VHH binders against Pleckstrin homology-like domain family B member 1 (PHLDB1). Designs and how they scored, part 4

Target 1, 115 residues: Pleckstrin homology-like domain family B member 1 (PHLDB1), of Homo sapiens (Human) (q86uu1r1256to1370)
Amino acid sequence: SKVCRGYLVKMGGKIKSWKKRWFVFDRLKRTLSYYVDKHETKLKGVIYFQAIEEVYYDHLRSAAKKRFFRFTMVTESPNPALTFCVKTHDRLYYMVAPSAEAMRIWMDVIVTGAE

## First folded at step 6 (VHH; framework vhh_7mjh_2)

Design g48 (from f02 with G54H)
Fold by ESMFold2-Fast, scan of step 6:
Structure g48 (fold): chain B 115 residues (1-115), chain A 127 residues (1-127)
Amino acid sequence: as target 1 above (115 residues)
Amino acid sequence: EVQLVESGGGLVQPGGSLRLSCAASGFTFDDYYMSWVRQAPGKGLEWIGRIYSHGSTSYNPSLKSLVTISRDNSKNTLYLQMNSLRAEDTATYYCARELYFKRTDSSGKTTYYMDVWGQGTTVTVSS
């Protein structure tokens, strides 16, 4: 499939409030867009594939940093085990998936799309 | 306690097939991308391919027609199926765990971080 869509809970950019958003992964357009809801009428933002610098599971990166005995910023995610991160030049996005399977699917489509 | 153990290597005749396994333990296997890498005698490391968390794959174009990578998350096991083996496939085969990727600006290339490697299993293709 060229398009993947579904709900993810994302952290706000300025205020650390977590909001449910409808995400649309479009391989042809090379975009990951998010909307207020599944009607796709109110666009909230777009992540361009070419702007993606890193994609990783939040819990794995936090564990890796602590392993070096450094002071590490802790994610305020409501569910760290289902949280993944997309880092662009301008912003770090935190997303919570509804399940482990959904998280792995989103990770795979985003990473392969960004390649 | 994080460990990767390859198995299935041995002597194979030219034109034969072989399936290698990599048993993972000590971590949540399902969360990681996994790669196969080989090293022929007297040569450098050659990346074979990668399998992502949910089963998508990416291959070295020079090897794509010869290999298939798969994973069984219920068994914490990674596989490499090789067909139509040739003498030039003689090498030590390693599995490796990948944590994340990073894009290098302007070049467009992506780099995957490999942090854990197995000890390797040797494949010899000869009559």
Scores: ipSAE 0.097, ipTM 0.502, lowest interface PAE 5.2, mean pLDDT 80

Design g52 (from f02 with T104Y K109Y)
Fold by ESMFold2-Fast, scan of step 6:
Structure g52 (fold): chain B 115 residues (1-115), chain A 127 residues (1-127)
Amino acid sequence: as target 1 above (115 residues)
Amino acid sequence: EVQLVESGGGLVQPGGSLRLSCAASGFTFDDYYMSWVRQAPGKGLEWIGRIYSGGSTSYNPSLKSLVTISRDNSKNTLYLQMNSLRAEDTATYYCARELYFKRYDSSGYTTYYMDVWGQGTTVTVSS
């Protein structure tokens, strides 16, 4: 399948509130789109593959789970250990995956598909 | 609110010294890595150096002998000491709060991202 879909919690651009969004990764369209819910009726945004530069995860926050305490912007994440970042040309998108396995799959798909 | 405010910029003679300050508020200053970045007129951003939460530092190799970054956690203040200033050091100087994260790919490497920036303070080096 050329499409990967699922829920991720995304940090808002204007307000630092974390909201559950339905993400659709479409290799054919070369887009990562996010909707209000899984019915895909209300589009909230789209990230074009050509705009994606890097995919990162917060190493310092992961270290803090082992009692190496550090502050980062992702400390406000509902689950910093499952938070990853998609860097585009002019902004960074923060997403929280529902599990470590889901985070790995999303990062793999985005990195591989965006290339 | 989270805020960084630079001060100490101004006109300096070539060969002179200047110390810039950055006052932090609205967050636990002690927990963050902090950086200094500058931008000369019509040029891109140039990273100067960072100071880790523990006080150790890392510098741009081209600037290492000319600058010293320090912090006073009791005052929530970051400093940039500059010596032997030249006309080429004329720029707007920014302090920034750093995030640290690791790139996700087969070669992977660490990177730093500045999430909060000050307004900048201008340094002009001229006779």
Scores: ipSAE 0.058, ipTM 0.475, lowest interface PAE 3.8, mean pLDDT 80

Design g53 (from f02 with M114F V116Y)
Fold by ESMFold2-Fast, scan of step 6:
Structure g53 (fold): chain B 115 residues (1-115), chain A 127 residues (1-127)
Amino acid sequence: as target 1 above (115 residues)
Amino acid sequence: EVQLVESGGGLVQPGGSLRLSCAASGFTFDDYYMSWVRQAPGKGLEWIGRIYSGGSTSYNPSLKSLVTISRDNSKNTLYLQMNSLRAEDTATYYCARELYFKRTDSSGKTTYYFDYWGQGTTVTVSS
């Protein structure tokens, strides 16, 4: 299957709280969708591959910008070392993966789909 | 200190095979995308392919049947396997580090964003 599924913790848009969501990456549909849970009955949002501009590890970009701001960025995420970002033309999404390996897999799937 | 050191180049006969290595140090190797790039004498840079942090690969369509890119994260090492070598494959081969995906424009132009390069290793294909 050309589909990747799993739980990621996503930062809210208007309320800056972190929510566990079920993500589905569908290469054929060219979408990254997220649901309340793994039963995929309540859709919360969709990111279209064509809208994706950047995908990066949050901890690496924070460190590169400035030493003085690295600490602030680290404290905003529940797990900065497992946080990655998907930037679209209209919004920036922050996601926390359950492990370093899962984070690398999600990054690979999203980047190769967006190509 | 970030360092990338290529090795394995040398003289090889046409039709032969060769495996190049790139030893990485000074950073968390597992987190980065890695690419191979080559430059033939007197010519421009040619991107060969990349391997993403999770092990997926993407190749230059012109070279896909000739090469295989792999990585061993436990050894912080990147590899380039080359088969069926021709005189036209004579070049200096570089490994390079990428941080993240970035789309350049709406026309789908492929852009290569490298922040560190190795010194290169030279491959000469000759009888």
Scores: ipSAE 0.092, ipTM 0.472, lowest interface PAE 4.7, mean pLDDT 79

